# VHH binders against StAR-related lipid transfer protein 7, mitochondrial (STARD7), part 10

Target 1, 216 residues: StAR-related lipid transfer protein 7, mitochondrial (STARD7), of Homo sapiens (Human) (q9nqz5r112to327)
Amino acid sequence: FQSSGVQHHPPEPKAQTEGNEDSEGKEQRWEMVMDKKHFKLWRRPITGTHLYQYRVFGTYTDVTPRQFFNVQLDTEYRKKWDALVIKLEVIERDVVSGSEVLHWVTHFPYPMYSRDYVYVRRYSVDQENNMMVLVSRAVEHPSVPESPEFVRVRSYESQMVIRPHKSFDENGFDYLLTYSDNPQTVFPRYCVSWMVSSGMPDFLEKLHMATLKAKN

## First folded at step 4 (VHH)

Design v36 (framework vhh_5c3l_4)
Fold by ESMFold2-Fast, scan of step 4:
Structure v36 (fold): chain B 216 residues (1-216), chain A 125 residues (1-125)
Amino acid sequence: as target 1 above (216 residues)
Amino acid sequence: QVQLQESGGGLVQPGGSLRLSCAASGFTFSSYAMSWVRQAPGKGLEVVSDISGSGGSTTYADSVKGRFTISRDNAKNTLYLQMNSLKPEDTAVYYCARDLSPEWDKYLEELGHYRGPGTQVTVSS
């Protein structure tokens, strides 16, 4: 089909390791739900729920890996470009590991109540393998107990891997984001529809624009 | 912009040979593992061969092992597939694909690949 050599054409993501032939339909296959110029979005069911794990494979050629990485780590800047953020604060920083514990409070679409997340974030710049990694997961922290003001999300995982096309400081990279959470909602179908159609695409577009703005 | 452009496909008789080329641009070619992937009419994608960024390691599907040779010229940003002893079953559109580095994949079990528009290979008497 596509006559232009300008586009990237990734195949659909597949499991690198297939289980036994006797899977009996236990296959957790990725389903592509969005194909945009700068990224593709897949989802797969979380067993026992009406929720999904999401995966994004994206490419930018107008920003550097380091700029994109740093914008995500800049808590104060995120509060400026991410309109859904109600609160985002570093609660604790472990000097030895470089891990940070954050408290994040965010709007969800009406009629859903706002959610809060307490999560640990770790990151690394792997010069030998030419990649940057950012990992987050929900934790409990005594300084931020569960509150009736917000619905606490206790299941949350995010992993982003950034791979430069050239170097960390030259334009062009691919990224792979794997994300899941359980927002504890009685409207799971609505929440999934919002995440795919608006939540994830709007977040990624705003992150890109924020990175371009920070570059200049 | 990442660009991959295949060439060298065509019609060949069983037992014949073809060499496919893929011109790559828009990224540091030597830093990425590369693959050849094919799709036969009405069938899914099959990875036929992979090569590391340095060219020091290669992998082949059982269906092509001993007949196909993957290679690369990092100075020319070009990937090759030498196809010998071609069979009618090798008839497919062949795509050049950019893999994520194996080191990148240590954090993930599944990955996407960039691919070019493809080149048609037809093996027929």
Scores: ipSAE 0.000, ipTM 0.159, lowest interface PAE 12.9, mean pLDDT 79

Design v37 (framework vhh_5c3l_4)
Fold by ESMFold2-Fast, scan of step 4:
Structure v37 (fold): chain B 216 residues (1-216), chain A 125 residues (1-125)
Amino acid sequence: as target 1 above (216 residues)
Amino acid sequence: QVQLQESGGGLVQPGGSLRLSCAASGFTFSSYAMSWVRQAPGKGLEVVSDISGSGGSTTYADSVKGRFTISRDNAKNTLYLQMNSLKPEDTAVYYCARLSPEWDKYLEELGMDVRGPGTQVTVSS
């Protein structure tokens, strides 16, 4: 069915998947699991696991794209507004590409132990296509080997695209976030339930509030 | 199995343009970020530009910003580099590279886990 002539609204995820599907079998379908005022959340199974890839479509009209983007990149500020962060530091910066490698240690809900992530992030402001992009992916780094202190997450991908309603410096934008990780837990169903009901909604709400506080 | 093959290099005068292509095979092209990397005679590798798997994110070295444009056609498994306003300083062998999610390859080879044989670009009068 053809949608209404709504401006600045990208199409909702279709029942058919894109590239990150079961490469040997049929594509997995997106299922909506949450519909809130400021965002919608979908999930689809990751083949061979009890885990999911998540997709969020959200809209804000009270903050600018640039403020929202910058708050996510501000490592020191992230430690202040994100109560789950135990450690977050930049290990390496590539001066040519602007890519950063980060070490992130985070609380997980009881009874799960804390997890650590080593990931590369890359970001860009694309003036030609009027969008901002932030991409992160788990990597291995010789300065941060696996440790018995934390459970290392070896599979992690995040991509966020921010599209202004007007400009990067005027209030109003849509964002699309695609996210997956494998926390290597013996409680996968509990972890999935927590992620949908608390983990992801709480993170998005706190990020929005942090952006509002930063804009004053 | 996994292969990258560049084409489109050649001799061009200062101020001219060239379009490089890279044909990819043996892997799911859309799932990988790709890069153009160059090496001038007697110098080290320089990352010129990279692009995410979807094409939604691009970066450029300061030396080429405003002159070069990276793009990809995932239906054709092809990566492109449009080079405008070419300068003698752009003379180099240009390599197409697949970016590794593995940190060790990112540091050692500028993130490259697979690289093509290269195509020569010469900018001179």
Scores: ipSAE 0.000, ipTM 0.088, lowest interface PAE 21.3, mean pLDDT 80

Design v38 (framework vhh_5c3l_4)
Fold by ESMFold2-Fast, scan of step 4:
Structure v38 (fold): chain B 216 residues (1-216), chain A 124 residues (1-124)
Amino acid sequence: as target 1 above (216 residues)
Amino acid sequence: QVQLQESGGGLVQPGGSLRLSCAASGFTFSSYAMSWVRQAPGKGLEVVSDISGSGGSTTYADSVKGRFTISRDNAKNTLYLQMNSLKPEDTAVYYCARSPEWDKYLEELGMDVRGPGTQVTVSS
């Protein structure tokens, strides 16, 4: 008997890569920076910068996968629960592929200037493998040129996989979020400190509360 | 407690060069990342460059990449900004700032972590 692996296997986060020789180091290792009741947060360095790729593994037992997924896709509702959003608009939708291009403008903590992102987002509900996926990455779009009012983030990637404990419409799921960007800040240590201590934890907590408030 | 003092500003022609200095006291200079921040007339603060405590890592805003160079001398507790190919858009008051305790000073004491600034004017 062999396991066939016909189901999608989302990556399980590792705090660090074990068994590597000290003199070798082709890949950066994940470092756990936060272990909280609802989630664990890891980071690894982005080569050539003072910035990090982040990974979050989270579990909720009081909200459904569908509610959590839909709250993230609802740009109008996001503007209500996310106090850092200055602007969040869908620029275009491709009805065939389901891809959306968004323009997102967000506060960064003082003394950093606000950043804007132009990114393509694609999402899918995989009923056969019992999972939901949301992926985003920075793109250029002629309708949204760079503005001196905001710092344009050109390097941004986000991938979230949601795996129900039971079904899409019953409480309980795990999610895995992998996130990186280069906000082009000359305060990279301050930015990293803020991201770990406030940015990511506050975002995740508010997202959870917004999901609890949302009704099917 | 923490004191930062900028110098080296002045009037320069477009295409010219200036070197700014920041003398630091009241803390272990080599243990902190340092930054240069500027404010142009009628504009908000812009962070232009950052350097690690050891000096081994630097970053630059896109507006100054290839033209400005940040450096430090930990033995002298001094931060530098070499500014080349200056443009009228570089006209601003330039401030020296300490990272990562910037947020603490802003919350508790306001702007006390910044130096008083040095004026750079680029005009013909």
Scores: ipSAE 0.000, ipTM 0.110, lowest interface PAE 19.9, mean pLDDT 79

Design v39 (framework vhh_5c3l_4)
Fold by ESMFold2-Fast, scan of step 4:
Structure v39 (fold): chain B 216 residues (1-216), chain A 127 residues (1-127)
Amino acid sequence: as target 1 above (216 residues)
Amino acid sequence: QVQLQESGGGLVQPGGSLRLSCAASGFTFSSYAMSWVRQAPGKGLEVVSDISGSGGSTTYADSVKGRFTISRDNAKNTLYLQMNSLKPEDTAVYYCARGDLSPEWDKYLEELGMDVRGPGTQVTVSS
């Protein structure tokens, strides 16, 4: 339960069993949908929808936690390595909390139209617990009203925890990513299929490669 | 008054080819983008390809890029889909639909799937 200076890993999600139901106050088990060399991907259904919450557990030994963290926070660099980004801008920075409000416009696979997200991002480096945290959540902002150009995603949540194997500046870490959104599409099964087979894996691979390229 | 009628479906072996046609009537054909949409057994609708009114712009789903070609003959009010290197995964009912390349494409496609698509033509890829 306590690692005593040994690397502490997050609990691995448990597999979902067909026919599982939420019991009072409890959630369905996770179903593993992809097992690759550098990460595992699970999903669980969002009750009343054809959509899923996703969880990724990943490990890298060739990049540092700080490099991986910083690449995600660098909006200008994100626009260079993420080909799906149409627009990514910081709308507001809060001096007190250190949080940022971003406007993000992204391609979705045909036939889905491009979506835009307005979200607050908060991040922290916890030296006492040896972890880095990045949290994002959809919000409304008066300077970015809904537009007929894009489908506004109003339900979006992402949480990432990065745990170094040694230090923030030495190679090697594990990360846990929990993600959900509702793209408001008439093709929910197509969107889910694309997310699992292409969207999530391609994003994670490109993020890793971008981190490697930033490393000197 | 809008009528769309597909033809050209059938049974074909993996690696084979088919050409689908869609005859359009009741509207100014050259003024509308057109789409091919398919539905596999037990699955939802997937837009396969679309083409602008002039034929100058085309798009394709990733699953069919390099294998399928959409075209149109505005003088004949006819839309075509040339399907090459067919796979079992291409087995579906194929529908011709009137489309628009507008920002509200998702809403427009839903409307097309309900009211302005043809009866469909079955494509079965099997050995």
Scores: ipSAE 0.000, ipTM 0.071, lowest interface PAE 24.5, mean pLDDT 78

Design v40 (framework vhh_5c3l_4)
Fold by ESMFold2-Fast, scan of step 4:
Structure v40 (fold): chain B 216 residues (1-216), chain A 127 residues (1-127)
Amino acid sequence: as target 1 above (216 residues)
Amino acid sequence: QVQLQESGGGLVQPGGSLRLSCAASGFTFSSYAMSWVRQAPGKGLEVVSDISGSGGSTTYADSVKGRFTISRDNAKNTLYLQMNSLKPEDTAVYYCARDYLSPEWDKYLEELGMDVRGPGTQVTVSS
């Protein structure tokens, strides 16, 4: 028998989202809210709000990690497959870190107004650890001030890790997605219900189908 | 320090029943989804069933739906699999596994292929 290859975490590993604490300062527990063939969805409360941080674990066997990763980075293609996108543009690229700043405007379900996001994303292909990582978070940028036309989302984080079953260029992988935002809505319960029942599942299904179409 | 230990396997006739147990230690059991996975001779691993940390959500492979029931006792740190109407095709080593997904943010950057599983318990369905 061999060691499982488990490495020690750095001393005192912590959740990066410290805002998920109860009244005693303890981290909130994850609750499974959806269990489907290709993914499982969990949520946990964001302290002080009626909103949640979401976590998705998913598996595909009919597309490659590289195809799935590249489709997410392709802003022009996303405007074609994601019907909720009103605008999606790269505002700036940092040549040193490889970070990109994007402006994203999206429909929300009636009766909510459309939201806009200004966010930085960073991505990496880590051959040493056999994974691909995509992280995003809301930022301010002087070229994209707030507009009365849209509700600016100022709290937004998304992190995705993709792990191949075989290689980056062979079909089959698992992914872990952690997501949270605060859409600043007077209908928080409706927004949460929509996100779980439609928003997140529809996005994931369309992303998968878009990856299959890009494969041709 | 994290350990999983299965028990309850054995030889049973077609149509019979078995109840598998898995004793967990070294982690906060109620915070993790748990799975039963099996490996038949000459085949790969198949996920048979999984259950959420609270026990509120369960899934089953199509091959076992209606026959198997997964459950857990968080007070005893124990996972169960009730297997009814057993078929020769159910013959396999059954493993208790902690799901790849961790509720802790720090673990999201760990290898998703890393699973914590027990040594397994053999189930043989034969006349």
Scores: ipSAE 0.000, ipTM 0.120, lowest interface PAE 13.0, mean pLDDT 78

Design v41 (framework vhh_5c3l_4)
Fold by ESMFold2-Fast, scan of step 4:
Structure v41 (fold): chain B 216 residues (1-216), chain A 128 residues (1-128)
Amino acid sequence: as target 1 above (216 residues)
Amino acid sequence: QVQLQESGGGLVQPGGSLRLSCAASGFTFSSYAMSWVRQAPGKGLEVVSDISGSGGSTTYADSVKGRFTISRDNAKNTLYLQMNSLKPEDTAVYYCARGYDLSPEWDKYLEELGMDVRGPGTQVTVSS
């Protein structure tokens, strides 16, 4: 029945260990906040904060894993398809690890100030496990001090795993994205609402369209 | 240094029009939502209009909706307010402002302004 070629949506993330607002070292349960044609979005509270960790599970059948991966790594192209990007620059590259430090400045929803991020990005193509991985986390860098023009995000983590349905160069893959940041706002409820309703969905939709446009 | 400088205010008769301009310098203008804020004699500050960094989204106070139009020219680092069908109640000092971390959809925020940068203001007087 499962071998018939009928595609089923992947199962939602299941409840983890007990977790509550006071649980030290325990994971909280994921809550689904959006269910769309190409992806599902969940969130869970970060214990002791008003913030959430987000998780996206998505599937595309009209673009290849390699195209999707490369579009995300292309900083010049991202500035063209992501209207929220004000600045996106590679500050330095580590020649040994291949890690890159980037400075990213982005619009936030009106009336919030624009935020800037200094983060290290690392990526790999794992042929043996048939997956592509990209990870990012906030860092401090002496060449990019805090500026009164933007609110510096000091806590930011992102991890994406892409798994082909067939190969890196054939259409069809699933991806899992886990994301969290602290936008340092006095309106966290408003910011969370925007992220769920617009920020994350619009980003993913535009990323998909950008990948289609890059496909000749 | 971050600076905002308004111009275009003056004396106008009821039913008349004025266009205010605000020249911005010292920051990446297109990265910030901008607002026009006014203060009538003996009154508190009122946010009359705002515009997103890209210019794609605008909001207006009920008192000015349909009469005022906010716009921006990011190539010139300039914010504008076109004021039509002016009323005596529009008499105020008008400030352009950056750095408001407010939700315009909430009434409670209309009077609570986190001021980062505001210009020196330009006087608009609507009188015969």
Scores: ipSAE 0.000, ipTM 0.083, lowest interface PAE 21.5, mean pLDDT 77

Design v42 (from h5a with R98K; framework vhh_5c3l_4)
Fold by ESMFold2-Fast, scan of step 4:
Structure v42 (fold): chain B 216 residues (1-216), chain A 126 residues (1-126)
Amino acid sequence: as target 1 above (216 residues)
Amino acid sequence: QVQLQESGGGLVQPGGSLRLSCAASGFTFSSYAMSWVRQAPGKGLEVVSDISGSGGSTTYADSVKGRFTISRDNAKNTLYLQMNSLKPEDTAVYYCAKDLSPEWDKYLEELGMDVRGPGTQVTVSS
């Protein structure tokens, strides 16, 4: 006789809990903190702080990988769709490697002061592995010293990998975004709450809409 | 999202045959190499067979060469494994796998997301 139950139910993604080590005792575990229609958001503690590294897995079916990738590289367009940007400027380009150093100044929610970032950005399109990669990391640059006008973020890392469902120029892709920074705030719990509930989700939704508008 | 669903396993006598199928969705099937991997009780994962995206190139583990045939139907997004002259040593859970970038696969595994299907049990016993 046959079973009345469903035999091959897809396994649910398992939430990783904060403060747990992996099986080798090396890494903190990821914890899912948001599950939305177009993306899932995880976080894990940064040891010695009240702050987190974040990871997003997202899927879009109405925009192309190439458009999504290019919108993120377009600093002039970002200033138009991202209301939090005060300044976004390429301060140096290495013509040999294609790497860029950017100065980014952004609003933070009241009562936090605006932050500025000086970071190097590198990007690549990998035809063999069918993916696009964008990485950024905070750096020092002599033409952009620290200013009393803004709080300089000295610890910042971002990596995005985009994987097409079909091709770079057809609708549909998945992406993975891993992000961390230390905004040097006296309100770390408030900052974490804002990042999870508003900052990251709002940014991703606006990026999607900006990509759709650039396409059409 | 990559989705893989295996079927066709079961109980068979030594010397018998089975055909496994894997239904794939969520990616351009013809652009990726696919493999069958198995795990016998108390043993690690063994790659049984690989096939290129076009189907023009195949490889087989020494343990199955001459007995198993991998194939694919890119129009139907389906991977197959024809298993002939089955031996008790072929008893295992068989998994369909996409040839993924190790970095992408590792990122999904860190998040607790499965990159392989649930598998299909093959038992060879008299």
Scores: ipSAE 0.181, ipTM 0.608, lowest interface PAE 4.0, mean pLDDT 83

Design v44 (from h5a with R98A D105K; framework vhh_5c3l_4)
Fold by ESMFold2-Fast, scan of step 4:
Structure v44 (fold): chain B 216 residues (1-216), chain A 126 residues (1-126)
Amino acid sequence: as target 1 above (216 residues)
Amino acid sequence: QVQLQESGGGLVQPGGSLRLSCAASGFTFSSYAMSWVRQAPGKGLEVVSDISGSGGSTTYADSVKGRFTISRDNAKNTLYLQMNSLKPEDTAVYYCAADLSPEWKKYLEELGMDVRGPGTQVTVSS
């Protein structure tokens, strides 16, 4: 039974049959926590913590895949549309792999201290499968050691796949975003509540608006 | 979530006709190529026909060419298969499917989203 269609997504028979991915542990089930016009948000527990991995399925019909992709890669533009960014800089580029290492410093809601992330980002345009992929994960880099000024996030992963409805340069696409981090906070339940109610929805809405404003 | 539901199967005499329908929800239907796939008893899957998102391009397996017609109504999020001059060898479970890349399919399957319908049985027998 569902008390709200938005937050209750029943498990499918296939997911139920699998049970777990490997013999070491059981994969947690995805739970829908938000169902909005432009996106749906699921979460699943990270075993041994009060934290979650998040997944978003979204659709836009008023911007192109390439515009949406490029706005995310534009660090100067992100500093303008993302009010939470304190610092965002590319510290290293690998010309062979196309990977970039970034240092990102961001506000967290009071009373949490600001966090910083050092992460590698790789992106690709897969013309054969008609999709664009953006992947990020936390790394260590000698040029950016931990500082007492910020809480260093050591566990961070983000994966986005964008699938055009027509082409990379025509309006309309679906995307899948999988996100997790461990902010190392003494307020984990508050942090989870903020992420679901504000952090993730506000980020996605601002990203969409930023893409519309960048449109020629 | 992505859902596909077939209907219209049944028992029919050789030489008869049936029209299958597939109701789609949870995705932008007009933007995805769709296919009809069948599985005869004790045999593997066979792609019968496919249609582009706009409906402007269609293909057919040699076994059904000239007898089957695929179509779609993007306003109703519905895929159709008109089957004429049915033969006993057309007996199978018929599935509709969204034509997605393996990588994209994997992500949707992890969310419990079904990119293929449960199927509808077609039996051609005297």
Scores: ipSAE 0.157, ipTM 0.554, lowest interface PAE 4.0, mean pLDDT 84

Design v45 (from h5a, 14 letters changed; framework vhh_5c3l_4)
Fold by ESMFold2-Fast, scan of step 4:
Structure v45 (fold): chain B 216 residues (1-216), chain A 126 residues (1-126)
Amino acid sequence: as target 1 above (216 residues)
Amino acid sequence: QVQLQESGGGLVQPGGSLRLSCAASGFTFSSYAMSWVRQAPGKGLEVVSDISGSGGSTTYADSVKGRFTISRDNAKNTLYLQMNSLKPEDTAVYYCARLSPEWDKYLEELGGFDYRGPGTQVTVSS
C-alpha cells in the first residue's frame, strides 16, 4: 500500500495500456505472477489468444540510470552477456529522430525453433521530466526479408521508462517495462510457462549483472 | 511554423480503397519519422502506421496489416497512406503526425507525436 502525500516510486501498473489498443482497446486486468526482491511481474491475456502482455516494475539501488540505459543500447555488449542471442545488428539509423532498425535472432527453448525480429528502437533522455525511455516495435525492412531458417516474429512491442531516485548519474532508479510478442508457436502454454519462470527473470537478472560489470 | 495538412478522406463502401496524403512544411521532412494515427467516434487514438525518415522501414498496427501501405515522397514533403479492403471498423478521423523523440508519450492516449494535422474523415458505409 502506498502512503498519502509524496510518492517516491511510481504506483503499480494500471490495467489499461497501449497493448489493449493492439487488442482493439478491450480492457483486461493485470495478474501478478511473480513478486521478487528487485521486481514484480504482471501479465494480462491478449484477447483471442493463449498469449500475454507482460509488465515489470523493477528497482535497483546499486547501479545508475545512465549505466542501465547505456547497457541496453550497446548491441555489441548485449551479444556478450545474453547467451540466447544468435545475431544482433543495426540495419538502419535515423540520426535526427534517434531511431534505429535492428535485426535480432534468438534461441528459444527446445522444441521451439529460433526466432528472428526486425524492429525499430527509439530512445530518449527527458531531462525536464527526469526520465529515460526505450521503445521498440516490430517493423518490415526490405534488407531483411523473411527466411525459412527462422520464424519471423511480426508482433512485438517493448516500452521501458526509467525514473531516477536522485539523478541519472547516481545509484537508484525504478523502471517500468511493458512487453508483448507473438512467437507464432504451436506450444503457447509451454512458451508462456518458460517466459514467466525462466525467460523474463533470467534476462532481467543477467541485464542487472551486465550493468554492474560495465560499471567503472 | 510546423504545418501538417491531410487530404483524401471521404465516404467509401466496404471493400473499397482510399489514398490519404499529408503535406508537410516548416521542418526538414526527411529528418523525421512520420505516423498515421486515427480516432474512431468515442474511442482513443490508435497509431495505424509509422515510417522512418528515409522510408526504409515501416510498421503497421495488426488491425491494418496487409491492407494499408504507408509511403513518403521526401522530394515533395508528402506522406501517404494507401488503404485497401476498407471495413466499417476503419471509420475514423485520420491524422498525419510527426513523431517526437520522446517515445514515453506512447504510454498516453495522445500518442508519441509532437505535431499532428487537423485530420481527414474516413467513413466506410454503404
Scores: ipSAE 0.000, ipTM 0.138, lowest interface PAE 17.7, mean pLDDT 80

Design v46 (framework vhh_5c3l_4)
Fold by ESMFold2-Fast, scan of step 4:
Formats: sequence, C-alpha cells, structure tokens
Structure v46 (fold): chain B 216 residues (1-216), chain A 123 residues (1-123)
Amino acid sequence: as target 1 above (216 residues)
Amino acid sequence: QVQLQESGGGLVQPGGSLRLSCAASGFTFSSYAMSWVRQAPGKGLEVVSDISGSGGSTTYADSVKGRFTISRDNAKNTLYLQMNSLKPEDTAVYYCARPEWDKYLEELGMDVRGPGTQVTVSS
C-alpha cells in the first residue's frame, strides 16, 4: 500500500513468462529494438506478415501532459512541424461521441510511394484514472475514396496513454504508445528498418520539440 | 526465372519524344513495383521513375519531372516510359528494373534488370 501522493511509473512491456505464452490469443513476445535516454522501443511480429506491432514507452520532464496531448490534436500545427505530412484534414466530427474522421497523406522514403490513411480518432481525459488517451484506427469513408496518387493503408491502429507525474498542467509524464499498420509495400524489410531507425524516432523527437515551442 | 526486356530506344533530336517498353516474365507482374533506371556515359546509375504494382502511385526524379510519364499494363505484363521534351543530358542506357531493398536510401539494389536500351539525344 502506497500513499496516493506517490507517483508510480507504468510497468515496462515485458517478454511474456512461460506461464503466459500459452494464454488465450497467441500473443508474440516483445523484442526491445531501441533503448534511448527519453524512450524505449519494442516490437513484436504480426502473424502472417513481415511486419510488426510497435510499442514505445517514453518520459518527458520539460513539458506538460496537456500541452503534449493538445499538440497531437492540432492538425494545423502538425503540418508545420511534421515535414512528412502532405495533407492532414478533419473530414467529419461526431458531435455526440467527439470522434473525428481524418484524412492523412504522408511521404514514405523513396522509392516507396506516399500513403494515405482515413482513420477515426477518439480522445479522452480520464480524471478518475489520471490519464489521457488517444486512439486511432483505419476506417472507410464515402467522401474519401481511394486515389491513384497514393497507396491506401487499410490496416492501422494507434493507442497512446499519457500518465502525469503530478497533474495535467505540470511538467512531467510517461506515455505508452502501441502502433501497427500495414503499408502494403513490396519492400517490407526496408519499411521496417526505416520505421525503427528514422520514422518513429524522428516523429517522437519532432513532436517533443513542437510541444516545447508551443509551451512558449 | 525473372526476365525483363526493354525496347523503343534510338536517336532523337532535342525537344523530341520516345516511348520505351519493357516486357516482363517469370513473376506476378502486378504484385511488384517497377522502376526505370538510366546510366549516362561515364556516370553512375540514376533512378528515373517508379510505379506501384497497381499503377496507382508514381514518382519521378527531379531531372525528368514534368517531362516523363511512367505507366504499366498489367494484363500485358508491360512497363512503359513516355519521354517528352528530350534534352542532350537524357542520353543514357535505360534499364527496366524490379527493385529490391535490403539497404539504405544511398544504396539502391536492383533484384533484376533488363539488358537496357540506348537513348541518344543529339542535334
């Protein structure tokens, strides 16, 4: 039993114990692929593909949870700090649930073609559990048909949980990001290599810098 | 066994046009992205243009953007390059390639390419 005033970090993703390897749903073991000062990156295979689900655990002490959360929701600002964005637009908002449908077009490294994503995004501030959650998944939308200019990504899921060290408006938090997509590429090994070495680390670093700039 | 065979090269004057073709066999053509790659005399290989397996996405080198058009006919297992407004600096051997990526952006590996077709632009 700990005092409610004591902050506990979320547990790091673990390789499954032998007792859990045969549990319902054949979950693959997590493999650490990057251990940096401000984040750790793990991956696990997606059965039947040459692709991976990724998990990031990160910590920042110089920005607030609310600033970091809001910068991710700001589509106009993202177009300024994310050089890979070709297009990012909110297509539809559901006034009842607060869900948003977005169309996102992004560069991939040459010679891979640019990809577009149509996805629903839902976000919440959970005061009871002291966390902020952002969830996205690919959907089909009649106003955004497939274009011959881009490869449509049909399999995409992202979940981010942000846990404050103190409050939503004070510096310091941990986040856990779980991400997977299928870019439908004939270069899956190259794509995986780029994602681990550049795509994901560069995105996270730029997001942090954008949050610092938005702070003041 | 994968085979690629280019055709359509020749001598043309500056400002002229040529259409290159590449016949592919030995693999499911529609499942692979394809490239046109060229080598000018005394220079290295340059990737000119790429096209996705479906034909829905294309890219071009800055040197040819707005002048060249890549296309494919998956029913005929054929890749095309329409070259307009040709310049002397477009003089090169042009190769049809099925690219393979095992390395970084600075090292373009090509799994298979054809024997090439010579394009000469001179007055």
Scores: ipSAE 0.000, ipTM 0.143, lowest interface PAE 16.9, mean pLDDT 80

